# Ledger of designs, part 4: VHH binders against Dermatopontin (DPT)

Target 1, 183 residues: Dermatopontin (DPT), of Sus scrofa (Pig) (p45846)
Amino acid sequence: QYGDYGYPYQQYHDYSDDGWVNLNRQGFSYQCPHGQVVVAVRSIFNKKEGSDRQWNYACMPTPQSLGEPSECWWEEINRAGMEWYQTCSNNGLVAGFQSRYFESVLDREWQFYCCRYSKRCPYSCWMTTEYPGHYGEEMDMISYNYDYYMRGATTTFSAVERDRQWKFIMCRMTDYDCEFANV

## First folded at step 1 (VHH)

Design n10 (framework vhh_h_nbbcii10_fgla)
Fold by ESMFold2-Fast, scan of step 1:
Structure n10 (fold): chain B 183 residues (1-183), chain A 128 residues (1-128)
Amino acid sequence: as target 1 above (183 residues)
Amino acid sequence: QVQLVESGGGLVQPGGSLRLSCAASGRTFSYDSRYALGWFRQAPGQGLEAVAAISGSGGSTYYADSVKGRFTISRDNSKNTLYLQMNSLRAEDTAVYYCAAEIYGRSTYFSPGAYDYWGQGTLVTVSS
């Protein structure tokens, strides 16, 4: 029977207090504060406990010239075990990440949290080198030039290494009215 | 749609052993499952404490420091059953034990809030 000895549904607790968003094989959901976008992605690989990664993110406000984000949403799921390429829809910028670990494939599914800015369009897009440089290594992708914003990524999973390499898609945003670019 | 039923609790003397079982119905647990299964306990007047968890495929097990080396979590997907083998029992292990299932792949082993389904609990009393 229930009461003081019952099991009430409690708020989700994050048991990582050392700056990492997640513990090994723990699901997570991270959103930048309103009006901010992801400017750094940091990760360490733990090979002893299931060969998963812990993640850390940094956010920065977008320039006043860009205005406030008009809407934000979770992009569609990218499945565990698969190679994929995805950019935010509707000229959006990445403002968060959501991920769950799948024991059946020894990998994570991923979703971007995306925000769009009315009549602002991506241009002069480029792709970073792979992060990490080699499977199992630490990674630190830092956007020290705030003229470029993350729009998405492409990533490859290695079942042998039980790890992923990422290339991030970086774009400038117009400071004038535009309508139709979506890259 | 998942129902969890615990059994195997009871009175045991210090240093004794018990095996708890958690039978699931309504949805089958599979070797390809991405969900976690776990055991939690609550002593009278205390909050929920995580005890042990096992990954969806059964490849990884996790234990609270208070039970490491004494308790063993296992699963039998063909019988749709989760087990907790409890050895070297102590008076402080006295609690209501709950099994829990996370079905939607959050894989958060020691957070009660991440588990979707819970059993009704079984009482374990360690006393002379």
Scores: ipSAE 0.000, ipTM 0.100, lowest interface PAE 19.1, mean pLDDT 78

Design n11 (framework vhh_h_nbbcii10_fgla)
Fold by ESMFold2-Fast, scan of step 1:
Structure n11 (fold): chain B 183 residues (1-183), chain A 127 residues (1-127)
Amino acid sequence: as target 1 above (183 residues)
Amino acid sequence: QVQLVESGGGLVQPGGSLRLSCAASGRTFSYDSRYALGWFRQAPGQGLEAVAAISGSGGSTYYADSVKGRFTISRDNSKNTLYLQMNSLRAEDTAVYYCTAHYGFSLYTSTSDYDYWGQGTLVTVSS
């Protein structure tokens, strides 16, 4: 809902479209195209307009070795104002994000859009560093290394800073047949 | 093919400061936004420890708890150089410091995630 034209004789206007999926305090829902997963998470903090973040995502196709995603779903809500840890259930990979802003706590609730690949299992999982490095800063988590896929995140909320820091949970996926019970 | 070269190490007294630099010597390598850059260190008889990392954009940084508030990582892509400003140095900071680069835009603290490594520069904190 970006990029509205200004009226004639409007010398300046505050409408901008920098590729962000949301305006300040706006709810959003973002899904990668079918067969793609999230490979980049960018965000800027807007202290002046209510201490919220604008978000941007990039998606890339998964390798042919994974096959087609067998199922996609919205994971359970992670509530505003809370610290949380969540990975996609059923060995899923993150293929989108949904979020609503809650003025009562000055924070967002979050949901992952997850997709699973039949008989493909996560392994060699690790956690990134904190994004942003300090509250209030830009965050720019971009990975074109197709060896690792985002499975989830852990995040902490600071009521004082009115901001979140994130660590993303990254895993390789098997290129051979496996089942969760057989890993 | 790509070589990273550290400089700025040496002997310094406790409480002192040093600035480490890392320059690429490979012809096709550039410290542009495609590379996340970091500093690791190895104290005598110890394993490699992540010290600091900076994303390709420079918008995200990481610091080990042992150096937070004392060390500052920065990069100058136009000069093809990575820096580590080390203040309030302690005897425990004595180590060989390694510059490293990973093709990708994400920060990593695992040694296995970095593709290019320097030969190291020795920092000794003692009187």
Scores: ipSAE 0.000, ipTM 0.107, lowest interface PAE 17.8, mean pLDDT 78

Design n12 (framework vhh_h_nbbcii10_fgla)
Fold by ESMFold2-Fast, scan of step 1:
Order: sequence, then structure tokens, then C-alpha cells
Structure n12 (fold): chain B 183 residues (1-183), chain A 128 residues (1-128)
Amino acid sequence: as target 1 above (183 residues)
Amino acid sequence: QVQLVESGGGLVQPGGSLRLSCAASGRTFSYDSRYALGWFRQAPGQGLEAVAAISGSGGSTYYADSVKGRFTISRDNSKNTLYLQMNSLRAEDTAVYYCAARQYSFGLSTEPSHFDYWGQGTLVTVSS
């Protein structure tokens, strides 16, 4: 996988596994199993242990009506210390995360692992509330609506709090042939 | 879809023991261990406090400092039941005890807002 250079290899398939994807300030790379997408994001903040977060993810199979993913790739890097907005290109859905910690800015860079479904397009997109509700809190974003898939996120970094808040971008996917996003 | 029911509460003397049980209905334990489970308590005049938590696999546990060495959390997924063994009970353990479940057993969290399902509570009174 391109863009996973330098990160520990990780594949979590068991939703009962309570192990974190990363230790404090550790780089990581996480991919859902083939045909699955991210449906939950959980994180705890460790202020006294170096002001970083530990992350965990849950994945679920996409419905048979969506078909098999036609290709998957690592999306462009979103740099540490910056506020950013990123969705998977080419109508892709988020199927993983890759991150590395940067001591110079006390923050992480991020990449999405994205998968696309031939002639299936995102539409009726919306944005979640902020996670966590306040900097330094634990966060637990679960996609309760199986009709919506994560396409990306927007996030803000606070240098004072040394933490991030996230809003996730959720979209429906067409069950008919299309070539362009209806977002 | 998931119902949690606590039992085993009651009046006990200081130094005594109680075992709380939390029976779940629905699919909480029958088909997978994706639910992390916990015990919370609310003492008179106090807020909700995390007491103990156990991961879906049972491999990780959490205990509040006030109960470490005295309380033991365990789960039996085949019986769809969560347990809290309470030993060497003290007056300060008097509270309503709630069991709670959260879906997708990520790393242990003791934040009440992270739990999806809650029981109605069972009263434990430690008094002479």
C-alpha cells in the first residue's frame, strides 16, 4: 500500500478486540478487510503521556447492492498542524486511516485509505457534529445509519489544547449506474 | 433490542460480600463479544461513577482506585451475563449499581456517554 511507508502493519477484523491501533506518538496504518468500510472511530486523549491520541476503528461489509470495490488507494497526506477538509477522490469511501506523529508541531499527519465502487456515486451528504465535544475528551463516533458511508472528514487543530476535533462527512451511495457525485 | 437487568443487590454488613449479576436479552453476548461491559454506581448525593469495565474479549479490565483489590468483574457470554463480585464492602460502597454495554469493543472507556445500553439499577446498602 502506497503511503504506508514507515508505519506499523495493522489489520483489525475483530470488533471485540479492545487493543488500540497505536501507542502514544506511534505511527500506524489501518485498513478494513476487503469489501468493508469504516463504521466507527474511537479515540482517547493522553495529555500527561505526551498529548497524543490512541485510535481504534470498526469496519463493516458494504451491502451486496454496492458490489465489490473496484480499486483502493491511499489519499493525499493532510499535514500535521493544519486544519483541513478532505474527502476520498473518485467517489471513494473511507476504508482505513494512516497517521504519523510530528514532534515539531505536536500533532499528526493523516491519510485516508479509500475504496471506490464502479458507477456508484455519493449523494445526500451531510456532516456529523464535532468529535470529541470538547478538546481532551474521549470520542466515539458510530455510524448508526447503515444507509450512510464515511467519505472523509474536516478537522481543526488547537495548538493550545494540543488536540483535534473532527466532523465526519457521511453520504449515501447510489444503487444505479452513475459517473459523477451528486453531493 | 438489548435489555439489561441487574440483580443481586441488597443490604449487607461492612466487611461482607455481594455478587451482582446483569442479564442481557437480545444478541448482546449470544453471537459475538463486540460489547464492552461495565458497572457504574451512583451514591446518594453524588454523580455517576465508573466502578469496573471489561472488554469484549475479557482480556482487559478496569477498576476504580476505590475498589481495586476488592471487586472483580467477569462475564459469561454463553449465559449472556455480566458479574461484579464485591468483597470487603464498606459504607462508601452504598449506591445504586448500573450495568452498561457499549458496542464495538475498542479500548476501555469509563465515560458514561460512550455506553449505548443501560440497566435500571440495583440498590446496594452497606450498613450495620
Scores: ipSAE 0.000, ipTM 0.140, lowest interface PAE 12.8, mean pLDDT 80

Design q01 (framework vhh_7qbe_3)
Fold by ESMFold2-Fast, scan of step 1:
Structure q01 (fold): chain B 183 residues (1-183), chain A 122 residues (1-122)
Amino acid sequence: as target 1 above (183 residues)
Amino acid sequence: QLQLVESGGGLVQAGGSLRLSCTASGFTYAMGWFRQGPGKEREFVASISWSGGSTYYADSVKGRFTISRDNAKNTLYLQMNSLKSEDTAVYYCAADRYYSGSYYLPSEYDYWGKGTRVTVSS
C-alpha cells in the first residue's frame, strides 16, 4: 500500500503567508490531498482594488466505506462573465478548483477537480443558500452535514457589482454498489 | 486569536472512565487529542474531521476511546473507557482552522491547549 500518500506526484504551489491560495487577480490551481474532498470554501472580496476575490479551501478524507477514488480529472471550463451550473461528471465529488482572471470581463473562469468512487452514486442532493449573502461580502461555506459532499455549484456574475454569488450542490454518497446516475 | 481550553482531567482507577472536553474560542476545522507522558514526545491519540464523519484513533486506544465534537458549542470531547496505567499523560487538545494535510502529525495543528493531566492508578 506504499504510494497511498497523496496523488501520484505532489505539485508545489505558492501560497501567500496569510493563508490565501491566490493574490488579487492571480490564477491558481488547488487540489486536495489524495482521498480527500473539498468541505469548506472561504473567500474575501478586495473592495479597495475591486473586481476579484482571494480564495481558501479546506479538505477532508472521505469515509473508508467509499474506498479509494478510482480516478480524478479536471472538468470542463466554465467561462468568465457567464452564469453557469455544473456538477462533476461520472458521479464525481469536488476535490479542487482552478481559476484564471480575465480583465476584459472583470471576472474568473473556473474548473472543478473531480474524483469518482467506483460504484458509489450521489443521492439526496440539495443546494445551499447564496454565498456570499450580498455581493462584496466575505463568504465562509462549510459543509453543513457530515453525510454530504460537494458535487458542484451554480453561480451568477454581476457585471455591476463585479462579483459572484454561489450555491453549492451537496449530495450523499451510497455505501453500496450502484449504477451511474446523472445528478 | 484562537484559544483552546481543556478540562476533565484527574485521577482515576485502572478500568475506570473519564471524559475530556476542549472548548475553542472560535471556528476550528480539524481537531484532535495528543498526549505526552513523562520524558516523551507528544503522541497521537485521536482526531476528528469538522463534520464528525471521519474519526481516527491510535492503535493503543482503538475500541476504548471515542472522539466526538459539538460544533454549535465549539467543543471537542474524548470519552476514555477501560483506562490503563499506560494512559497516564498530559492530554492536549489541538486544532487548525484549515486542513493542512494530516490528522496524525502534531506539526499539522497550529493551535494547542495547555493540557490537562490524567493519572491512572493501579
Scores: ipSAE 0.000, ipTM 0.125, lowest interface PAE 16.8, mean pLDDT 80

Design q02 (framework vhh_7qbe_3)
Fold by ESMFold2-Fast, scan of step 1:
Parts: structure tokens; C-alpha cells; sequence
Structure q02 (fold): chain B 183 residues (1-183), chain A 120 residues (1-120)
């Protein structure tokens, strides 16, 4: 039976029956448990009130080959109302999100919580398709291949739709010592 | 693996009302109702997003049927009003476990169905 294999990731797949990080227009700060990274981003748009999203995240432990995270930090703020592109500095992986709503622009500011793994470097990076596919729709980005980790995102804001579309930046991490990549 | 269990089917007179329920054994994104009448192919009835903020109805049921969900109970509902003989069918609950359109062709988990008979 495959359940007897003891593969650690299988027990963390069922996180999100109804657990939203925030209410409409509520600020939030979410961190994965120590040694875990974000593997899913889920969101619904509040269509009735028409100006904000609720967010849900799933986390999974990084492989033993990656070791313990050496340090974690909050990355610089990405301003509300702006399009932006950001990856975790220092070869880091995304392990959380922080956000505050700004009524002046009807949008959110964003920060990544990033963790670095000593002598492990990102490679074979790619970007997902847009989430949601259309403004106002539900979104659900799940990393089915645990060999790829989120390093960041690019996102665009529509003042007309009062919503954002996201593309996530996904990379593999070396399982050997490296010091030269900063992607 | 994900299981869907329908309930609430039965015999009802034309012009009457009936409420169907469907309980999921785990997390679902979009859920919907389909039906298959005697001698007919399975057809779409209604769908609802996880939040309940988006719904889609077949033209034959618009204004008569209302789809809703209670995520705390993992339960989907279909309130059927002004029932007609043409609504006689086995009603199936369907679910998706991934993001996508609420369009009829996007469901991969199905219940065993509950029978609704509308007598004239």
C-alpha cells in the first residue's frame, strides 16, 4: 500500500476546508510553520461588495536534502495600485505573505516572507499562467510537483476591475552545494 | 478518495417544491447539479463557486431552481420550485477539486444520484 511508504508530503495536502487568512479589507500576516514553504495560493473575490479578496495558503515541509532554513525575513513592500515583479532576495523561497488594504487606491500592498537555504540555489525557473484567468474569478494555484518552489510573483492591478492577476515564479533548488546563482 | 452523497429525492406533484442536498467527504472548489431524465442524456442543471459568489443555471431551470452551499458542512443544496413533469430525473451531485470555469464540462467527481419524480 503506498500509504505505508511514509512520504512526508502526503499528510499536508488537506489544509483548506474553509480557512481564510483574512476577511474583506482586513490586513493579514501569514507565515508557514518553520521549515515549510508555500505550495498553494487560493483566493476568492468578494463580488457582492466588489473590491477585495480573501486569501488561503497551504504549506509543505521542504525536503531533508535542502536542510534547515538559515534565515527568514520580510521582503520589501510592493505598493498598492502598482504592477510589480519581485523574487525573494538571497536565493530565498516564499514562506508567507503580508498584506494591507488601502481604500485610497482600492487595492493591497504586499510583502513576501522569504527563507534562504545555505548553499542551495534556484535553477530551471519558469512562470505560471495568470491567476485568476479573468479578473473577479476564484483562483487556485497548486504546485503539484514538489520539486518546484515559489520564489516570487509578478502581478498587475486593474483599477476598473478593482482586482489583480498573478503569475508565480517557480524554481527548482539544487541538492548540492552552490554559491553562485542569485535568480 | 472524494465521495459525494445526495439526499432529498422523492415523489412530488407538479407545481410543488423539493430541496436536494449533497454532502462531500472532503474539500471541493466548484460544485454542481446534473440530471438524467427517462430516455434522455445527462444534462447540466446548475453550478456554484466555492464562495457562492458565482452561480450558473441552465435556461430550463432559471427562475425556478436555486443552488446554494454551506462550506462549514461541506454541503451543496438545490431548491426546486414550480416543478414540472419534465423535471423528472435522477439528480447527480458533481464536484471539482481544482480551479476553473463553472462550465458544465469541468466536473470529475460524481455522486450516485437521487431520484425525483414529478407527477401530474
Amino acid sequence: as target 1 above (183 residues)
Amino acid sequence: QLQLVESGGGLVQAGGSLRLSCTASGFTYAMGWFRQGPGKEREFVASISWSGGSTYYADSVKGRFTISRDNAKNTLYLQMNSLKSEDTAVYYCAARTWYGSLRPEDYDYWGKGTRVTVSS
Scores: ipSAE 0.000, ipTM 0.128, lowest interface PAE 14.5, mean pLDDT 80

Design q03 (framework vhh_7qbe_3)
Fold by ESMFold2-Fast, scan of step 1:
Order: C-alpha cells, then sequence, then structure tokens
Structure q03 (fold): chain B 183 residues (1-183), chain A 121 residues (1-121)
C-alpha cells in the first residue's frame, strides 16, 4: 500500500510539516548555504486556503571542479500575473528563490537568487516537462543528475485555475576555463 | 541531541533477505546507510531524500537493496535481498542536515552505533 512506509504522499498532506518555506499567501526569501545550488523544488496547492502554493527547496554543494562562487545576487523581478522566461545572468546558477503574493491578481511575483562561477560556462542546456502536470496538482522536481544545474525557468499563469505551471532550464557547466560568457 | 538506533541485523544465508531499521529520536532530513566490513574502510550503501521521492544506491547493491522511510514513525529502512558474503558488515544509519541525498559520509552529522549483518555461505 502506498504510504505504508513514509511515501511523499503522506508528507504533502501534513500542514504542520517544518519543511515548508511559507504559509499560504505568505512572502518568503530562501537562499541555499554558500557554495550550494537548488537541486529540488517541491510544492502543494491549497484551493480552500486562498488558492496559493507552499514551497520546499533542497540544496546541494557544487563539485570542487567549479571552485568557489565568484558572486551572488538577486535577479530581476518577474511580476505577478505574467508569463515569463528567465535564466540567471552572467552564466549563473539558481541558488534561491524570493516571492511575494499579490491579492490583486491572485498570483506571486518571483526572483531568483543566482551565483556565478568564474571561467565556468553553461552548455548542453535542456528544459524539463511541466510541473505540475496539471494545474492544482502537487509537484516534486528533483535533479537526479548532479551534472546538470538549474539556470532558470519558464512559467505560465492561469487566472482561471489561479495556479502556475513551471518548466526548469537545466545546463551542464564546463570543467575548463571558459571565456565565452554573457559578461 | 538527535539519536539514531539501528536494529534488524543478524546471521543470514547467502541468497537470503534481511530488513534493517533505524529509528530517530526526532525529525530528520535526508538519510543514508553506510557499512564497514572486516578489514575494510566504511563505504556508502544507499541514501534517500527527506520526502522519499529520490534515492541513490552504490553499484554493488543496486537492484538488490531498497531504501525507504516512514517519516510518521521517524524510521528508515533497508530491505536487503539476494545477500552475498561480501555484504557482511556493520551497517550504520546516518542523517544529514539537508533534504537531498548524498553519497559522501562527510555530509552526515548524525550516526548510529551500527548493527551487524553476517552472510554465511
Amino acid sequence: as target 1 above (183 residues)
Amino acid sequence: QLQLVESGGGLVQAGGSLRLSCTASGFTYAMGWFRQGPGKEREFVASISWSGGSTYYADSVKGRFTISRDNAKNTLYLQMNSLKSEDTAVYYCAAKPSYYWSTDERDYDYWGKGTRVTVSS
């Protein structure tokens, strides 16, 4: 039986779980520890409690071959109610998320926290399938291959469903000095 | 402060099965199993994310061992099938302070005292 041995289904229905970054309609700011990047994005949708999502993130250290992150910053704001596509500038990787809820549009604004690695460039980029598969569903995006890092996302908002679908942009990083950057 | 207690070890014949358990005194994030055989260094066996949605296995146990967890009981499991003599070891339960799995023992801050598994031919 599903759930008999602690499957994700049981955890996603526990609103007292300490793993959630936010309560419904609560603003939040999450940063991975220094030298780590986001490797998992989890979320549940609650229609009864105001049509918003609770979010959970997991981080993992980048390999020694990348070296120390050279700088980190908050990327440009992506406005609530809008469809958008954004990758970290300066060949950066996603190391956090910041979000605020807007009652006027029943949606969230979003910002990425990005970190760059000197002389390391993204390549062989691909885009995941949509998360969740259908509006209102739970989502659990986990990077199974640590050779690929999240550089950004594209997302669509449905005013009717009051929810978002996401596709994450995943890239490899060079293991050699690279001068071909957007900086 | 956090305590991990392993159980379920014992003597089993080659080709047999055994299930190990690890009970935590409180909430844990990602967890893993490591083992140390006679005259060998400690090695990675399997790891599981906090949600149980992501797992990773050492090549030597892949397809034979299954890691799982019951967060309502604060318990981690390792189902060991098709046991071989080289699986003989003390098995350690470990917990790390982050949600994602890891194969590196240095990422794990909490360790149990171990449970012994002996596989006879």
Scores: ipSAE 0.000, ipTM 0.127, lowest interface PAE 14.7, mean pLDDT 81

Design q04 (framework vhh_7qbe_3)
Fold by ESMFold2-Fast, scan of step 1:
Structure q04 (fold): chain B 183 residues (1-183), chain A 121 residues (1-121)
Amino acid sequence: as target 1 above (183 residues)
Amino acid sequence: QLQLVESGGGLVQAGGSLRLSCTASGFTYAMGWFRQGPGKEREFVASISWSGGSTYYADSVKGRFTISRDNAKNTLYLQMNSLKSEDTAVYYCAASRGFTYYTEPSAYDYWGKGTRVTVSS
């Protein structure tokens, strides 16, 4: 038998409609439960009636060594139609997403929901390759490695394709007190 | 243009051991082994994170197979012990370009051509 390994993620769904946080061109706001961070980003492009993506997220508790998040907040808006690069302020980790669709540019604005862990600092950061590999394709970015956490993303918008490609910014977090954790 | 080259396949007696290697032409993130036996679908065998800190195994091989990697050599290994006739398959090396679902074939971006393992007496 292949072995159907149970997912430890509370919010993970299969390919059914039940897992999507939004319908085509619908605004949404998604937050992980308290003490959890985003570990998976899944999306499908809908080209039938207009162009947009449906989104699905999975969350997982952070390890005991990080403790409870000391503060959570919505980061500043990244405007529709623009290329952007953003990481959570104050050494924060991504714990949610909020988005609205704008017909004027055929694209979405985005905000991260970020949580910080007192005296814990990101290090050994890197960027994934682009998701999806080609505009209009499905994307499934799933991390089951507990050593790395999403701190942000960089993304490019194509007006011709009416779609985005994303690179996610992933970092380890110290398990010891660090000087710059609250910056 | 990342290439994966498997080696170490061959004919081995039941109860024996065999070590497979896979060399990548460049950087890889997650890596894994998948296999396809005669008249069967391609199935997951084992996978490993880039750091080697996380490993995953199919129930059918757990305790018998060990996955490891040497990032300095861009090489993935599968140590196969206590081989059974049911382990007869073509073994494929796979690599991801970023964080991915470690046990899902569709989550891997690059694949080798496979190396044949035959277990008999």
Scores: ipSAE 0.000, ipTM 0.115, lowest interface PAE 14.8, mean pLDDT 81

Design q05 (framework vhh_7qbe_3)
Fold by ESMFold2-Fast, scan of step 1:
Structure q05 (fold): chain B 183 residues (1-183), chain A 120 residues (1-120)
Amino acid sequence: as target 1 above (183 residues)
Amino acid sequence: QLQLVESGGGLVQAGGSLRLSCTASGFTYAMGWFRQGPGKEREFVASISWSGGSTYYADSVKGRFTISRDNAKNTLYLQMNSLKSEDTAVYYCTAGLGYRLTSPYEYDYWGKGTRVTVSS
C-alpha cells in the first residue's frame, strides 16, 4: 500500500491533467471540498515569465471523529511584500488558499480559507523546514500523516530573489472536548 | 506495500568514485539516502524532491556527492566522488513525504542497505 496522493503526477505531461490552480500573475481562489483540509502544497517558480509562482493543492477528508466542520471563513489578508505569521482563528484548520499578484511589489497577497471543528482544539504544534529549500526552486510539501493538520504558515519575501520561502504550522487535534479539559 | 532495493555498493580506494542505485516498487514522493558507519548512528546523506527540482545535502558530502532520480524507472541515484575512509558505511535508501526531512524517524519506507567500504 502506497496510498492515494492528490498532487500532480508529472512522469508524463498532459494539458488536461497538469492541475495548476493559476497561471503566472493570475489571481486564484481554491477551497477543499466540504469536510476536507489541505494536505499538500506544490509550486513552481517562473522567473523569466514575471517572477511569480504557479500553485497546486491536495485535500483529504478529516477523520469522522472530528465531525463536520461547524464554520468556515476567509482569514484576514496578509499583504504582499511583507513577512508574516498567521494561523487560522478559533482553532481552525487550513482548507484553502486565495491570492492576488501585485506588480508594484512583485509579490502576492494571501488569505487562508479556515474551517473549525466544534470542541476540538489544536495541540502538539510544530513547524516544517522552509519550502523551497532555496529561492527560485520548486516546492513540494506533502503531509498525509493523518495525525497532523495545517493550521497556518510563516513566510518571508526576498525582494532581491522576488520569491518566498514558507514554513507550515502543523498541529494535532484533540479527540475529546477541549472546553472540558481538566487543569 | 512499497519496497526499496539498493545496489551498487562495494570496495573502493580513497579518492575513488562509486554510484549507488535504489529501485522503488511503485510511486514515491521524496527520496533520500542515509548511512550508518561502524559504531555510529544512522545519519542523513542527501535527499531529493519528487520533481528533482530540489535537493538537500549533509555538510560532510556537499560538493562530493550528487543525488538524482529517474521517475520513469522509479530509481534514485547517489553519485559518490572523492571518497574518504569516513564514507565507509551501509547506505540506506528511503522514501517519505518531504525532501527536507533529515531525521530517520520522519521517513515511511526503507531499503535493507548496500555496503560501501573505502580503503586507504
Scores: ipSAE 0.000, ipTM 0.137, lowest interface PAE 15.7, mean pLDDT 80

Design q06 (framework vhh_7qbe_3)
Fold by ESMFold2-Fast, scan of step 1:
Structure q06 (fold): chain B 183 residues (1-183), chain A 122 residues (1-122)
Amino acid sequence: as target 1 above (183 residues)
Amino acid sequence: QLQLVESGGGLVQAGGSLRLSCTASGFTYAMGWFRQGPGKEREFVASISWSGGSTYYADSVKGRFTISRDNAKNTLYLQMNSLKSEDTAVYYCAARYSTIYFGTSPDDYDYWGKGTRVTVSS
């Protein structure tokens, strides 16, 4: 079963261990249903045949005050083996992830699927602590019951551990018309 | 420079089947098939996201054609069943090297193969 007329495949994931989007070293592409954004990221580390993670996402509808997303796009690739920092362009919010595993560096490349909301701007941004707390551990980042949305992340790869730690960039969104975010 | 090489075209009787393949020389995101029939503009046939999790089909081929990909081999496939004379065309493989998933317009694609001819006789 792949796709349907007129729309890309959309998954709805609740927060749970069921519904891992990938098997070890398998590439994946995940998009929240239209009008929803990522509110939880869960991952477990698999070390049996080398190092990789399985990923699980949960999405929630954005408030009606934000309106419908004006446009959505895949952000620029963040290459495997590198530390990086990226937020969605144009005041966008993260609504999905795409990733491919590279055996040459034993790591993944990453892309955000981003959606923007016309005249709505991020503000009161903050950065989470590192997930996982230690390389190789399970991670479980949840933004349920918060008025904060994921705009991006910064992440560090350890070649020795063959794993990544993530800090997520979380922001509120204005409920009034604006053109720019607080920097 | 990315190169796309199509194969699997040929002559087939109406109601028959063919499988087209397209091998890419490097990394691609979304990939698709387009075709150009006699006296027509290049038209969309099917597209697939990088993961294979999302596919999109033109109404004229929906239910008859199946698009799939094998990323380990950098290869795109189009399984064509219940072929009709209207399916006679040169079939082009197309690839995106951009952050947008897939498109249904030729203008959405960055790289193109040279095409493989499919002729359906009645």
Scores: ipSAE 0.000, ipTM 0.112, lowest interface PAE 17.2, mean pLDDT 80

Design q07 (framework vhh_7qbe_3)
Fold by ESMFold2-Fast, scan of step 1:
Structure q07 (fold): chain B 183 residues (1-183), chain A 120 residues (1-120)
Amino acid sequence: as target 1 above (183 residues)
Amino acid sequence: QLQLVESGGGLVQAGGSLRLSCTASGFTYAMGWFRQGPGKEREFVASISWSGGSTYYADSVKGRFTISRDNAKNTLYLQMNSLKSEDTAVYYCAADLRFGSRWYSEYDYWGKGTRVTVSS
């Protein structure tokens, strides 16, 4: 199995000393290794300060049918304290996350790191249920169906709970040539 | 090629407990347990995400069975408590190397099973 050779532990943050990409209220920037996309999002609410989360991500290589990513970039910032909806531009798939905490709002701003695959377009898109199911809970989002990739998310901030709930946007990618256009 | 080996099955009296293990020969993403009882179709028992943060259970086993995993050991566990005669079955370990599979039809790899017999 190629996956047994292409998915060593060093490509997953869970196998580092503390497993998390950030400490409470710490800014972070995480990118999957080249040719990989985010397949899991793990987070715990930090009860010590009661207002922030620690994050971790798992990445996996994209199928050979998609080819190599042709370009990768950071998407525009989504502001702290706001509800937002964003997918990767140019038919891109999420391959990382960047975030800073803002004391003034008790929330984070967010950016996706996105990679596009030439002449491959998203289709049959759907949204996951809410993560976490209740504010303050651990969240662990995984793709439950083969061939679905994360293209983005929609999220709501609760000033009372000082936490976010997320729905992830999952899409299939064509295996035939299509016109380059954002969905 | 990925191989899954189940162990821990045996004969146990009703009300008793057993712990099943499944060891994978390499990396696995999503994992789960299925069972097939005498004269029955294979049915879902429980599944677990790669990080262990999300677990899913069949209604018939909720509150009695606990699924867990140890990724450092490439091992999946099923702790079975308050066993009933209806739990008598061959228990199968299943795994996916691709994006997470939660349900029966989406698992790529299966073990050969371990037998659990619950006597009255």
Scores: ipSAE 0.000, ipTM 0.137, lowest interface PAE 15.1, mean pLDDT 80

Design q08 (framework vhh_7qbe_3)
Fold by ESMFold2-Fast, scan of step 1:
Structure q08 (fold): chain B 183 residues (1-183), chain A 123 residues (1-123)
Amino acid sequence: as target 1 above (183 residues)
Amino acid sequence: QLQLVESGGGLVQAGGSLRLSCTASGFTYAMGWFRQGPGKEREFVASISWSGGSTYYADSVKGRFTISRDNAKNTLYLQMNSLKSEDTAVYYCAAGTYYRGSYFLTEAEYDYWGKGTRVTVSS
């Protein structure tokens, strides 16, 4: 049951992850292992060899109460050089990222890899503060709360800074049947 | 402004193959192929996202046609195998330049169009 978690939530998980998914201006595709979701997004800005970011992700298994993901898919592309807002369709959670750099804009396109859990629904959603706090800085967004999962993000691109700021959309997931199968 | 130039059309025998190309003069976000046969309405053939990670095909061409792109050359391809007489049409290249929250399956989702290249499949 959801009431078994207790509130306010007093437990959290902290971890470290090593290595970068991509080199400067390199395209990449990253997927969490089956049954896991993204719980950390880390990035450094490379100023010396032009502009781009290197990315690092950490994944964790979802609670057994959610069950197995019923379906996973690549969400539609979000264009480089533009501001955008996207959440995973069908009550999905972010389980990966795909990105490619293109020189004409000096920015990246983005895709989420999304997974959904049948009859489990997002609720109590909130949006993080901006990551990084200032353009060009390192960012380290870690979900300390076991109960919150990333459903998407909104992001803005600065052509002057050649960098992005992100706000992540975080939600709890029901641990009970939320009426019907997720659409 | 953005221009699209198709090439590779021609006459081919049923069961044969043909590769169409489309070169863009600048950045394209999503690209696709549409076709219009004699006395028919223009129809969707295939679409591809910028990364190539998402592709969509009309049921009539699934398993026979393959869409691909080379972003370094700003070029879209359509590899057409096992051609049938019903594939006879003018093939149009189309490009979208920004995200629309869609799969690029309809004409209204594309901003730029080529003039078309003719494909004739004989008997």
Scores: ipSAE 0.000, ipTM 0.101, lowest interface PAE 18.9, mean pLDDT 80

